# Ledger of designs, part 17: VH-VL binders against Probable molybdenum cofactor guanylyltransferase (mobA)

Target 1, 202 residues: Probable molybdenum cofactor guanylyltransferase (mobA), of Natronomonas pharaonis (q3irt2)
Amino acid sequence: MGERTGVIVAGGQSTRMGDVDKTVVDVAGVPLVRRVANRLLAVVDHLVVNCRRDQQERLAAALEGLSPTFAVDEVPDRGPTAGIMTGLSTVETPYAAVVAADMPYLDPELLEYLFERADSHDAAVPRPEEWFEPLHAVYRPEPMAEACAEALEAADARIITPLSSLDHIVIERDAIVEHGSLRSFESVDTPEDLERARERLS
Key: E = the ipSAE of ESMFold2; O = the ipSAE of OpenDDE; V2 = 0.75 times the mean of E and O plus 0.25 times the DockQ between their complexes.

## First folded at step 9 (VH-VL; framework fv_belrestotug)

Design q2 (from q1 with light chain K97Y; at its last look DockQ between E and O 0.04; V2 from the best seeds 0.00; counts 0 for: pae E 18.8 > 2, placed apart)
Fold by ESMFold2, look of step 9:
Structure q2 (fold): chain C 202 residues (1-202), chain A 120 residues (1-120), chain B 108 residues (1-108)
Amino acid sequence: as target 1 above (202 residues)
Amino acid sequence: QVQLVQSGAEVKKPGASVKVSCKASGYSFRSYYMHWVRQAPGQGLEWMGVINPSGGWTSYAQKFQGRVTLTRDTSTSTVYMELSSLRSEDTAVYYCARGGKYELLYFDYWGQGTTVTVSS
Amino acid sequence: EIVLTQSPGTLSLSPGERATLSCRASQSVSSTYLAWYQQKPGQAPRLLIYGASSRATGIPDRFSGSGSGTDFTLTISRLEPEDFAVYYCQQYDSSPYTFGGGTKVEIK
């Protein structure tokens, strides 16, 4: 298949840990977002970072040398549907991975599998537990961005709404375990998570 | 040919632990999930948990969470089930069972079973 | 947790008769994630049907499965002497991957 893009969604409230922007917090010598970017770049050719405007300088510093394209949300804190829409609107490749900025255990083998499964479809979206993981998925950029825009116009910010209008494949827990690790979805949300990540990734 | 061979019968006292082995052969050990199912005397089948032998990831039924531990040794193609804090109601035949490669958790091959007796 | 209720508990039939075994789920189960097993005394269970309707390797064509949603059926079109056993349904749609209580098919 052709070139691939990875989109990191770094904006919104899910990237805050109290008053701290966790995307740039140090994890064993490397900023959190950079650990995600490094794992993404093992699978993709181009890096896009969706963020709030107030994050851009910090993220640029954390990702120095990786040449990211920034996709800034003009209206902050509209949830993940808006972040996905904004990030994908900049993508020129046929498929893009969309991942959260706080998943430092992102598994390149699982991500490769998602790209393979998305072929001939609009999306490949994991469901490791009860919920879909839309911020750990592969999308065809234009259809997904349009579906997100339509959901936001209808004031329906639920992430499942864009998926219902797409030709998507759901990757269930057992497929995830066969082709990668459930740790891929583990996020850093609390100070304890951060300390655990520092121990694991040192 | 696919074969799952379990360790022999065990007799334990309440409060003890038991560790049952399941040695796999005849297929790619790391490519298939391994499940554990038990059957109390005269009763039906009860799913206990699953291990991915490739990465060692596990998931357990809530009833057994905190008492059961599944591990594996890829060098010997063996899965282990350890059940702690044994009670008389844990008296059962314990089976290992191979999950399907299609990422569906049906069990196409089963071990011969290991009888664990917990006598008070 | 999805509870599977099998009926009848015991089915007394003669060789040559048709057996119909029911499995009802407490919640909808994708047919992709339903299996049937046969178990004889002193033996491990044997996979018969997976994906609600697909026969496992080596299973005779007299065994068939059907159903969707909450209602699933195992049919044995013509009972043979070796078919008198206990039959279990299993769902693997959501954890814990539960089994039904079993239907004993016994000789009348």
Scores: ipSAE 0.000, ipTM 0.433, lowest interface PAE 18.8, mean pLDDT 86
Fold by OpenDDE, look of step 9:
Structure q2 (fold): chain C 202 residues (1-202), chain A 120 residues (1-120), chain B 108 residues (1-108)
Amino acid sequence: as target 1 above (202 residues)
Amino acid sequence: QVQLVQSGAEVKKPGASVKVSCKASGYSFRSYYMHWVRQAPGQGLEWMGVINPSGGWTSYAQKFQGRVTLTRDTSTSTVYMELSSLRSEDTAVYYCARGGKYELLYFDYWGQGTTVTVSS
Amino acid sequence: EIVLTQSPGTLSLSPGERATLSCRASQSVSSTYLAWYQQKPGQAPRLLIYGASSRATGIPDRFSGSGSGTDFTLTISRLEPEDFAVYYCQQYDSSPYTFGGGTKVEIK
């Protein structure tokens, strides 16, 4: 398979822990986003980080040494669809993995499997439960970015809208468990989640 | 048990290239970053670069950019370090060192080192 | 790059004595990203401490690490004959992952 890019969507995270940006919160001595990036970089060749302008400096510091390309949102708070669009618009590889910044248990083996299954399709998207995990999926950058743009122009910010317009394959629960872990989709949203993450990753 | 076994000593002329191998065993080769560090005679340690588990991503110290190439062969569990345009100051012992599992961390296991001598 | 300065350059001590090695960084380093290595003549370095204060597997408890920010310390509580070697600190907070110049612990 050709070169791959990893896109971290950090700007679409609406939850904060107090006045601290959740994406850079310390998890067992490592910023949350850095744990995601290190795992993502296990299987990709390039790293892109989508974020708001006000996040860029602290994200850059948190990711020091990884030299990511930043894809900054022109308009903040437009949701994950806008983040995916902006991030993928900078990608030059045939496929890119798009992941949320708040999932420190990201499984590189699962991503590898998604890249393999995405071949000849526009996207490979996990569905561990009744819902999709579009922020844990592999996409062709151009089709997905364009689909996102169209959805946003239609004032539809739901990620399912652009996804439904793509030739995508669904990775069901059994395949996810076989090639990865359901923990891959666990996010750090609360102080309790953070404490669990610190215990698990220490 | 984790083992990193490097190729034998090399003697090269200035301007030549050298390719050192590091064969890994005793762990999941596909899960760990691999680093390269060198040490000139009587000198300290110098980080050269790192390669990710898949082999598609590398990062080099600026000093070596354009001259060093790291590659990875999963079928043989081997990492390679190639250094071109050799000069006398490249005379050193070169080490491969295992990094973290899906993390860029410290170096917990080291190869035995490969002596590279550059002389006219 | 982050420059790590180790002191002293040479430390002459007797077996049984306490050794204190310093590593100063040119800028702040996360404690999680500071390691110490031991190297004996003709051998590869061996990891002693990671995360500034965590001992690697198989490392005796006479070795301990401490510090934060720009100042880090490796302590050998009671020197054994096999502890006479060169010690390096290393940061993996930012690229390039630099080493200190080393401290040689020699027998008095």
Scores: ipSAE 0.543, ipTM 0.869, lowest interface PAE 1.1, mean pLDDT 94
ESMFold2 (binder alone), look of step 9: mean pLDDT 92; pTM 0.935

Design q3 (from q2 with heavy chain L105Y; at its last look DockQ between E and O 0.03; V2 from the best seeds 0.00; counts 0 for: pae E 11.1 > 2, placed apart)
Fold by OpenDDE, look of step 9:
Structure q3 (fold): chain C 202 residues (1-202), chain A 120 residues (1-120), chain B 108 residues (1-108)
Amino acid sequence: as target 1 above (202 residues)
Amino acid sequence: QVQLVQSGAEVKKPGASVKVSCKASGYSFRSYYMHWVRQAPGQGLEWMGVINPSGGWTSYAQKFQGRVTLTRDTSTSTVYMELSSLRSEDTAVYYCARGGKYELYYFDYWGQGTTVTVSS
Amino acid sequence: EIVLTQSPGTLSLSPGERATLSCRASQSVSSTYLAWYQQKPGQAPRLLIYGASSRATGIPDRFSGSGSGTDFTLTISRLEPEDFAVYYCQQYDSSPYTFGGGTKVEIK
């Protein structure tokens, strides 16, 4: 099946909890991004972290020992499409999983299934409800990065734009439940989410 | 029940290599990281390295970089630790230790240990 | 690397007494990335506590862990004869994932 890469998009959301970068917030004794990274490493061989320049040092500290490659955004605040583009541009493996930094419940079994389904396609993207989860998907790096670049050039920062130009397979709700959990897509965005995460992962 | 069974004691000369095996059973082998920790006679514990569930990713303590290699065989549920360019100070008991599921580098189960003696 | 210093080096107590073991880190250990192990002669270590305060499966409630930052404590509320052993703390915050030097709890 070849080597795989995991891309963590950490710069896409600038939400802070009490002026603290939520990507490195403590969740039951582990920085949030580190939980994501550890779960990714169950199914991938390499780690790439996309982030803003000002985040890099904190993320490096939080991920110390995991030897991630940092893909730093040259222009901040361009949204997830730019983050995905930048992250995937550094990937050398045939496929990469792209995940958001704030989803600590990501299921390695679901990601494994996405890698399997992505075979012979440009992408495998979950659609648990009426919308896609492009920050929880598997991509061919070059086609997706190029599609993202074109979308950004056209001043269309919506993730659905580059995705629509790819040969992608959609993973529907029933398949997601069969091979993983809908909890995989839950994010930590609020203090309440954080407390819930601490309770669940303690 | 979780079991980690390691290969038998080894006696090596300086400059040689040693390869220790750790066979796992009683749990989903593909779901857990595996670590290696050694303990010199009468000394404390020293972390050597880790291998991820897929076997495609490893991380080693800087002290052992270039000398240690961890590998994983899912078909036999076995992890291997190879240490090259052995020296007398490598004389120790070597343990494989299971990490947390997907996360956390604490060690909930340990092999029985393998004594490696390096002497001229 | 993070250096963990355990104290005392040796703790001499009688069965039934309370044991308090300390583990100090050379720098702050983030998010309570701290574990405790028990080791008896000729045996592999056994996990007692993880996450600074969570007991591992099958560990008696007389064992408890506490602390944060740079100072951590393992407490054995009432020593049993089988509790006389060497105890190690271990951090899993930063590589290398170091252990303390150990505290030997021996019978008085």
Scores: ipSAE 0.019, ipTM 0.579, lowest interface PAE 6.5, mean pLDDT 91
Fold by ESMFold2, look of step 9:
Formats: C-alpha cells, sequence, structure tokens
Structure q3 (fold): chain C 202 residues (1-202), chain A 120 residues (1-120), chain B 108 residues (1-108)
C-alpha cells in the first residue's frame, strides 16, 4: 500500500527561455510540463507542481484533467532548493519523486528503480555523469524538506547541500543504464533542444 | 566543447574598478553556476563568489563582500565580475569556472584567466 | 571557514616515481565534497578528482584520490613528464569554498 507522489519543480528563472515560460511551450502538440507529468503519472499516484504564483493559471491549463496539487512558493525566486522544500512540504505519501519540468524524456522504468532503491533510506539520487541529479530523484518528504529549510536558513543555496545531512543512495551511471535510459535526464533548455524534442516526440 | 572565454588583460590604478567578462559556450548556460577564483602572483587559488545565471542569485566570500559584483547576460551567455576600490593586493589572474548543474561548487571547466595589474 | 593545509609544499621526484600528496582540513569535510586540481605554468587549473575519489572525464587512471574526515590524499602512481605541476585540493562542503595552498611536484 505504498502510494507515491510526484513533484514537478516548475518555478524559478531556469524555467524561462527568453521571456517565455518554457514549461508550457508546445512540444509536438503537448505542453512540455504535461509530457513530464504524463510520464511521472505512469509511476506515481498523486501529482504536485511547485511553481511561482504567476505560473499557476498557465500550468493548470497545461495539466487539465491530471488533477495536480499546486505548491506555490510563498517567497519567490529562492532557487530550486526552495522549490523542492515547498513541493515536498505538501506531500503525505512515504516517498516522492522530484523532477524538473523540462525533462520530457523522463523514463518511468528508471523512476520505478529509484523508488525501489530509496526504500529504507531518505533518498535515491542519480549521478549519470559528473553531477548529481537532485531534480530527478526520489526522497522521503519530511527529512528532505527539513534539510532544504536548514540549508536556506544557513544562506547556502546549493541544491545538493541538503543531501549531505540525509541517508541517501547514489545511483551511478552503470546502474542507470542497466535499469533505464540516460535520455531520462535530457532537458529542453535552448531553441535547438526544443526543435530536437519536437522531432523526437512528434 | 564546453568553453569559457574571458576578456583581455587590464592595467588599473589603485581606487579604480575592473570588469572582466566570461563568455560561455557548448552547454546550457542557465543550468550551471558560474564561479570566480583568483590567483595572486606566486600564490594559490582563492574563491571569490558565485552566480546562478538563471535567477541572478549571488554569494560572495566575506573578504570580497561589498567590493565584488557578479552579473550575467543570458542573451549572450556571459558572466561579468566587477571588482571596485582596487588595491595593489588585487593584482592577480582572475578565472571564471563552471560549477555543478544544480549548484555544486567544484569546477570542471575554467576560463583561460584574465590578468589584472594594479600599479601604484 | 575550513582551512585546507597541503603537504608537502614541494615534492621533488623523478619520472616513474610514485607521488603522494596530502590535504588536511581544519574540520571534517564530507568526502563527497572534496576535489583535486592540477595547474601547469601559465594555464588554468584542471579538475582531476571530485568526491574525494572519482576521476574527472579524461583523467588518466594513474591519478587516484582517497581519504575522509580531515585527511585526504592524491596519489600519482607513476609520474609522467607532464605531471610536474602544482596540485590543489578544494572543499565544497561549506562556504567559503576554500582551496589548499598547493603542492608543487617538481622534477628532481
Amino acid sequence: as target 1 above (202 residues)
Amino acid sequence: QVQLVQSGAEVKKPGASVKVSCKASGYSFRSYYMHWVRQAPGQGLEWMGVINPSGGWTSYAQKFQGRVTLTRDTSTSTVYMELSSLRSEDTAVYYCARGGKYELYYFDYWGQGTTVTVSS
Amino acid sequence: EIVLTQSPGTLSLSPGERATLSCRASQSVSSTYLAWYQQKPGQAPRLLIYGASSRATGIPDRFSGSGSGTDFTLTISRLEPEDFAVYYCQQYDSSPYTFGGGTKVEIK
């Protein structure tokens, strides 16, 4: 009876492409954030979307019919650590996936593996290349939200800093390739990325 | 493929300001923190501060707080470091360096360095 | 502020010899947040090791890192002529993100 929640972090300036909110840009007929939500909902039971107040109406429209809960940042523009904290603070399931809003190739099989690996720990965080992927990970909501809050109060905006205080499992590249796809981490950041996504997901 | 190209050498008088640019290419500029590190002649490396190019959030080493300003221009994928009230002790090579995708502070790619000489 | 003390200051060795460089922190540093860099004259630093022991892309396997707590080590198993440089450790566990003073590895 282990229900699961998926949190999409959609706030902050990194969700813009120029003056456009990239979370709602069209990718072959489907808003970018909806492509992420659809893949996430293959693995989780509940959808939470962290955003700025000014995004809520557009995100609600893009996610029509998926019944998201919105976790709005009360203090805007504190970065992704704040977004994770705000999103996870609304979660009542034992574990939650936290994913960025711009990863339209999100791999449900890899997410399933991350949930399995997180069990009995506070987090499962992939490291597909040189960097951890904290916005493609599974967390125990309360410990992670508390660690994020502590990092923000200490004026340390590093998104990875909360992990140092948690019992976490790092999922290295060889395990990622065995249990899913590295494409899961590809994001849409540039107009060229958008064109490529439109071609791939047509 | 990842490349950080800095502006050219500067010679300044004490009390002046200097602004060094760092143009990034070959990666998603908004997704990675950019750091500044300096190295005085014959000395080691000294971290100065960091900017998140996406939101513009900055954090500075206390030693430089009040004299250093980091800014960015996302349309040109460029970060700027401005150091004011220059002293002879600020003579150094100044590097921009790319941090982690999500705020990590080890530096996998470095600019070529910009020599700033402060002559009294 | 975490102070990193590197030793020795200078290490004079011949090609083919094993180099062992030490980095001691003034307080405990999580091994996931320690890095090593190489700097050759007139060049920018180059990342060698992150997370205390993980080699960066393109770094030869003669470079290895180890350690935890306050004591970290960079080892070069067999020095090549191109390895004579200055080496810096760096912690990124807490702000300010500090570097050690460097160890110069020079030809004997």
Scores: ipSAE 0.005, ipTM 0.509, lowest interface PAE 11.1, mean pLDDT 87
ESMFold2 (binder alone), look of step 9: mean pLDDT 93; pTM 0.945

Design q4 (from q1 with heavy chain S28T R30T S31R, light chain K97W; at its last look DockQ between E and O 0.03; V2 from the best seeds 0.00; counts 0 for: pae E 9.7 > 2, placed apart)
Fold by ESMFold2, look of step 9:
Structure q4 (fold): chain C 202 residues (1-202), chain A 120 residues (1-120), chain B 108 residues (1-108)
Amino acid sequence: as target 1 above (202 residues)
Amino acid sequence: QVQLVQSGAEVKKPGASVKVSCKASGYTFTRYYMHWVRQAPGQGLEWMGVINPSGGWTSYAQKFQGRVTLTRDTSTSTVYMELSSLRSEDTAVYYCARGGKYELLYFDYWGQGTTVTVSS
Amino acid sequence: EIVLTQSPGTLSLSPGERATLSCRASQSVSSTYLAWYQQKPGQAPRLLIYGASSRATGIPDRFSGSGSGTDFTLTISRLEPEDFAVYYCQQYDSSPWTFGGGTKVEIK
């Protein structure tokens, strides 16, 4: 009964590749965001999609049959911290995964491990290299959304600021490799990446 | 491989404006902050401001507030720095520098620099 | 804003010697948010140290950083010919992000 929610952050300018909304580009017959959603739904029970208002119809079409809840940014283009806040504010389960819309290699085994590690903490956040991956992490929704709101009021765009007020656990590279794959964090951001994804996922 | 390639040298008169470009490649452009730093001849480094290319949020050093504007074009993965009302003391090399992924951190990759010369 | 004062302004040393560079902040800076850069003539700066003491990828172990509060140090344990350059500290704790004035390490 420990139900889980997955939040896909699909809004903002980070979802463009040239003049194209990359969240809905075709990857071997399946929209990019749907590949992420399919992998996420292997681990979670409920799907939330954070987006801009102008994306909602396209995303609804791409995710037909998956019954997503949309968390639309009231103020567009405030960056990833705002997207996390908006998405998590709609979550009613004890824990939620937050993932980017452009990581089609999302590893369900790694995500399962993140949920397990987040238990008794406010967050489980991977650090595969020098950087945290806050758009590939598990959070307790209310504390994280509150921390994001406080950071945004202070005009502090640093994602570490919300985390510093939370009881979080860091998942280091060796644990990531043991419980999943580093490919989980690989994103599609260029036409070359897109062709590679089409080949790998065909 | 991460690269930041800046536009070429500029010669300007006092009172003019200059717009320097910084094209990013080899990483997801919108996930990293981009900073601008300048260096006058024989002098140290001076931070000018930062842009979050994802949402376009900017923050500027007070010294440059009102004269500097940072913008980006996500379709070309390019950041622009425009400095207006140029004075001779604005003669410097201007660098773009990549900040942290989702975070305002140290600068791990730098552009090659663009020399701007302001002379009457 | 936080002012970073580096000393000495110039450090004249021979290869093989130990270099100690100081960076003093006008207000306390979390050690998490202090970095050091190296700059050679005609080149962009290069990241050496972040978080006061963590070496960036590819930086030799002769470079080390330490300090907390208002006092930070960069140490080069045994100078190599390629280490003669200008070194800058930088804080990224609070806006505006600021650099020290630099320490030039030159061959004696």
Scores: ipSAE 0.006, ipTM 0.576, lowest interface PAE 9.7, mean pLDDT 88
Fold by OpenDDE, look of step 9:
Structure q4 (fold): chain C 202 residues (1-202), chain A 120 residues (1-120), chain B 108 residues (1-108)
Amino acid sequence: as target 1 above (202 residues)
Amino acid sequence: QVQLVQSGAEVKKPGASVKVSCKASGYTFTRYYMHWVRQAPGQGLEWMGVINPSGGWTSYAQKFQGRVTLTRDTSTSTVYMELSSLRSEDTAVYYCARGGKYELLYFDYWGQGTTVTVSS
Amino acid sequence: EIVLTQSPGTLSLSPGERATLSCRASQSVSSTYLAWYQQKPGQAPRLLIYGASSRATGIPDRFSGSGSGTDFTLTISRLEPEDFAVYYCQQYDSSPWTFGGGTKVEIK
């Protein structure tokens, strides 16, 4: 299968909880992003973290010991497309998993399946419902990064734009349930989500 | 039940290498991190490194960086710890210890230990 | 690295007595990432407590863990003859994983 990289997009989410960066919020004693990283590292060989400059120090502390490579956005607040572009631009492996920093329930077995299905394609993207989960997908780094760059140049920040230009295979709901869990896509966005996460992961 | 069975005692000369095996059973091998910890005679416990479930990612204590290599074989459910450039201070009991399921956690199960003696 | 200091180095007690073991960290450690182990001569360590206060499977309720921040405690409410051993605290909050120096609980 070859070497794999995991890319955590941590800068794309602007939501804060009480003026605190939610990416490092404590979830049952563990920073949120660290829970994501620990699970991601179960199936990849390298870890890349995309973030804003002002987040880097906090994220570095939260991920201490995991030796992540930071892919810092030159311009902040350009959205997930920019984060994916920046993160993938640093990847040297044939394929990379791209995941959001706020999904602590990501299933390594689902990611393993995505890597498997991505073979011979530019991307494997889940579609658990009527929409895609591009921040829970496997990509060829160069094609996706280039597609993202073109989309951004055209002032189109929607992730669907670069994805639509790639040879991608869609992983439908039935396959997701068979090889993982729909919980993989649950994010921590609200205080209620956080409390639920703390209860589930304690 | 979960079992970690390690290879037998080793006697090595300074400068040599040693490779200790840890065979796992009683659980899904491909889901758990595996750590290695050593203990010199009459001393405390010292963490050496960890290998992820897939075997493609490792992390080592700075002290052993460049001398230790962790590998794993899914087909035999075995993890290996190789330590090179052995010196007398490497004389210790070496333990494999199961980590968390898809997470870096504590050590809930331990191998019986492998005594490695380094002497000229 | 996070340095864990255990005290006392040796604790001499009789069966039936209460044992209190301390583990101090050089920096704050999440309670979720603090464990305690028991080790008897010639044996591998055995997990007692994880997450500072959660008992591992099969561990008697006379063992309990508490603490937060930099100060953690393992308590054995009533020592049994089989409890005389060396106890280690361990943090897995940040790499490298580190252990305390150990506390030997010996029979008086």
Scores: ipSAE 0.403, ipTM 0.818, lowest interface PAE 1.6, mean pLDDT 93
ESMFold2 (binder alone), look of step 9: mean pLDDT 93; pTM 0.943

Design q5 (from q2 with light chain S31R; at its last look DockQ between E and O 0.67; V2 from the best seeds 0.00; counts 0 for: pae E 10.9 > 2)
Fold by ESMFold2, look of step 9:
Structure q5 (fold): chain C 202 residues (1-202), chain A 120 residues (1-120), chain B 108 residues (1-108)
Amino acid sequence: as target 1 above (202 residues)
Amino acid sequence: QVQLVQSGAEVKKPGASVKVSCKASGYSFRSYYMHWVRQAPGQGLEWMGVINPSGGWTSYAQKFQGRVTLTRDTSTSTVYMELSSLRSEDTAVYYCARGGKYELLYFDYWGQGTTVTVSS
Amino acid sequence: EIVLTQSPGTLSLSPGERATLSCRASQSVSRTYLAWYQQKPGQAPRLLIYGASSRATGIPDRFSGSGSGTDFTLTISRLEPEDFAVYYCQQYDSSPYTFGGGTKVEIK
């Protein structure tokens, strides 16, 4: 088994909470994105952060000492498909985890399982409820980046479209709870979520 | 119960290398960062670096960059610290210490320490 | 790099007295990310306080931590015989995770 990369997608509009960039909001003394990065680094060897150009300095400060590589979206706000493509384009390892910047409960044991299950496939993607979690998954970088590029050129920016082009396996709810926790997918979207995260992660 | 057991004392000559082991038990080895700290005789504590045992990611204090290497063997739940190009000032007790679960936090459990003596 | 300066270097007190130990940082430290350790001769350090003010498991309530920004304090409200030791502060806010130089609390 080779080296691994983790990609944090931090550049979407969903990373704002009002006028505040929630990726750098303090959660019990640690910026939100750093909580995600710390958990990701329990599983991977290299850290890549996809972001908008206006975020780069703040994210660099929040991730000081972790040595991230930044994958900046030159055309901002094109949605998560573009962010995944940009992030994965920098990856040189055989597999990479792609995770959202607002999921501070990211479960390293689940990610470990996803890396194991992705072997010999293009992707391992969880489906804890009705929907796939493409921003909490493991991919072969080149096939996934190419599928994203094709979707974007076809003016179809939906995140699910690239998956239909890949040899992917789906990790269903029962496997998720067996090998990790459903909390892995909880995001911080509202002030209420933020307060809950501060209590849980103190 | 969490336990960190380090390898025994070492006596080395200047210019040599030393490799100290730290075997962890009583917890999920892959879920916690492992730090290394040293203490020269009669002096304070000095942080050397950290390893993520699952992925093998490392970060070192600048003073030790290029001389220290942290590695791990997940099958034996063991972390190794190797320090090269030894000098008399490297004479110290070397500790492994468990960091936070999934996060770089304070050190809640420490190994017993390994004395490394560099005789000039 | 955040430099931590502890004072005094040595604190000579009798059992039953209050000990006040200072730790000052060269730049601001998140109050969640400062810890205190106790070390007795021939032993590894032991965690006392984390997050500037939270007691670790099994630590008596005579130990308390306080402070924020650059100024932090460890207080031992009433010294017991087992409390005569060296105390270190440590910041874990940013790499490298530096320690203070220590304060030795010794019996008068």
Scores: ipSAE 0.006, ipTM 0.537, lowest interface PAE 11.8, mean pLDDT 88
Fold by OpenDDE, look of step 10:
Structure q5 (fold): chain C 202 residues (1-202), chain A 120 residues (1-120), chain B 108 residues (1-108)
Amino acid sequence: as target 1 above (202 residues)
Amino acid sequence: QVQLVQSGAEVKKPGASVKVSCKASGYSFRSYYMHWVRQAPGQGLEWMGVINPSGGWTSYAQKFQGRVTLTRDTSTSTVYMELSSLRSEDTAVYYCARGGKYELLYFDYWGQGTTVTVSS
Amino acid sequence: EIVLTQSPGTLSLSPGERATLSCRASQSVSRTYLAWYQQKPGQAPRLLIYGASSRATGIPDRFSGSGSGTDFTLTISRLEPEDFAVYYCQQYDSSPYTFGGGTKVEIK
């Protein structure tokens, strides 16, 4: 199998939870983003972290020893589409997994399956319910980055726009459950979520 | 029960290469990082490197960069450590040690060790 | 890299006595990612303590770990004959993972 890259999108978290940077919050003694990175790195060969400039130092400290490549957004707060674009633009492997920084239950087995299914396509994207999980998907870097760039130029920040222009396969709920867990898509957004994560991952 | 069984003792000449195997059993092999640690005679423990569950990512101590290669075979649940350009100071017992599950942590299980002797 | 210095190099005690082993780090070890291992002659190391203070499975309660930042301690409350061995501390906070030089606990 070809080399793989994991891209953690950390800069777009402000769009989810009122502009609060939660990526380095402690989860049972480990920063949230490090939990994600350790799981992601279990199935990939390279690690890329997309973030804002003001986050980089904190994230570097949180990920010390993992030797991530940082893909810093030139313009902050452009949303996940911009983060994906920036992150994938640095990737040199045929495929990359793109994941959000706030999903500590990321299932490496599911990611492995996504890489397998992505073969010969531009993307493999889970659809556990009625919506896609583009921040838990596998992409060809160049096509997706280009699609994201075009969408942003058109002032369309929705991730569905670049995805729709790609040759992508959809991984439906049944396949997700067969090869992974729906927990993979659970994010840490609230103090209650954080406490639950600490209990689950302790 | 978790077991790590390493290959037998090796005797090599300076400049040669050695490849030590570590066969794992009793757990989900593809879920854990694997580390290598060596110990020269009468000396302490020295971390050499780590390989991720998939085998595609490795990290080595700077001292061994360029000389050590870690590989992984999922089909046989075996991890390999190859050390090239052997020197007399490479004479040591080499251990594989299981790391964390999808986590870079401490070493909870160890192989029995493989003695590598480098002599002219 | 983080350098771990263990002291004393050798600790001579009798069975039943309390052993206190020190591990000092050259810089702060965050998240208390500090482990202790026991090694007997001719054997592989055995994990005793992880997370600075958590006992590994099957480890007797006479072993305890404490400390944070740069100073860590392994305590054996009452030495048993089988406890005479070499003990190593190790940090796994950052790469490269480093060990202390070891403390030999020998019978007096």
Scores: ipSAE 0.689, ipTM 0.907, lowest interface PAE 0.8, mean pLDDT 94
ESMFold2 (binder alone), look of step 9: mean pLDDT 92; pTM 0.938
OpenDDE, look of step 9: ipSAE 0.627; ipTM 0.890
ESMFold2, look of step 10: ipSAE 0.006; ipTM 0.540
ESMFold2 (binder alone), look of step 10: mean pLDDT 92; pTM 0.939

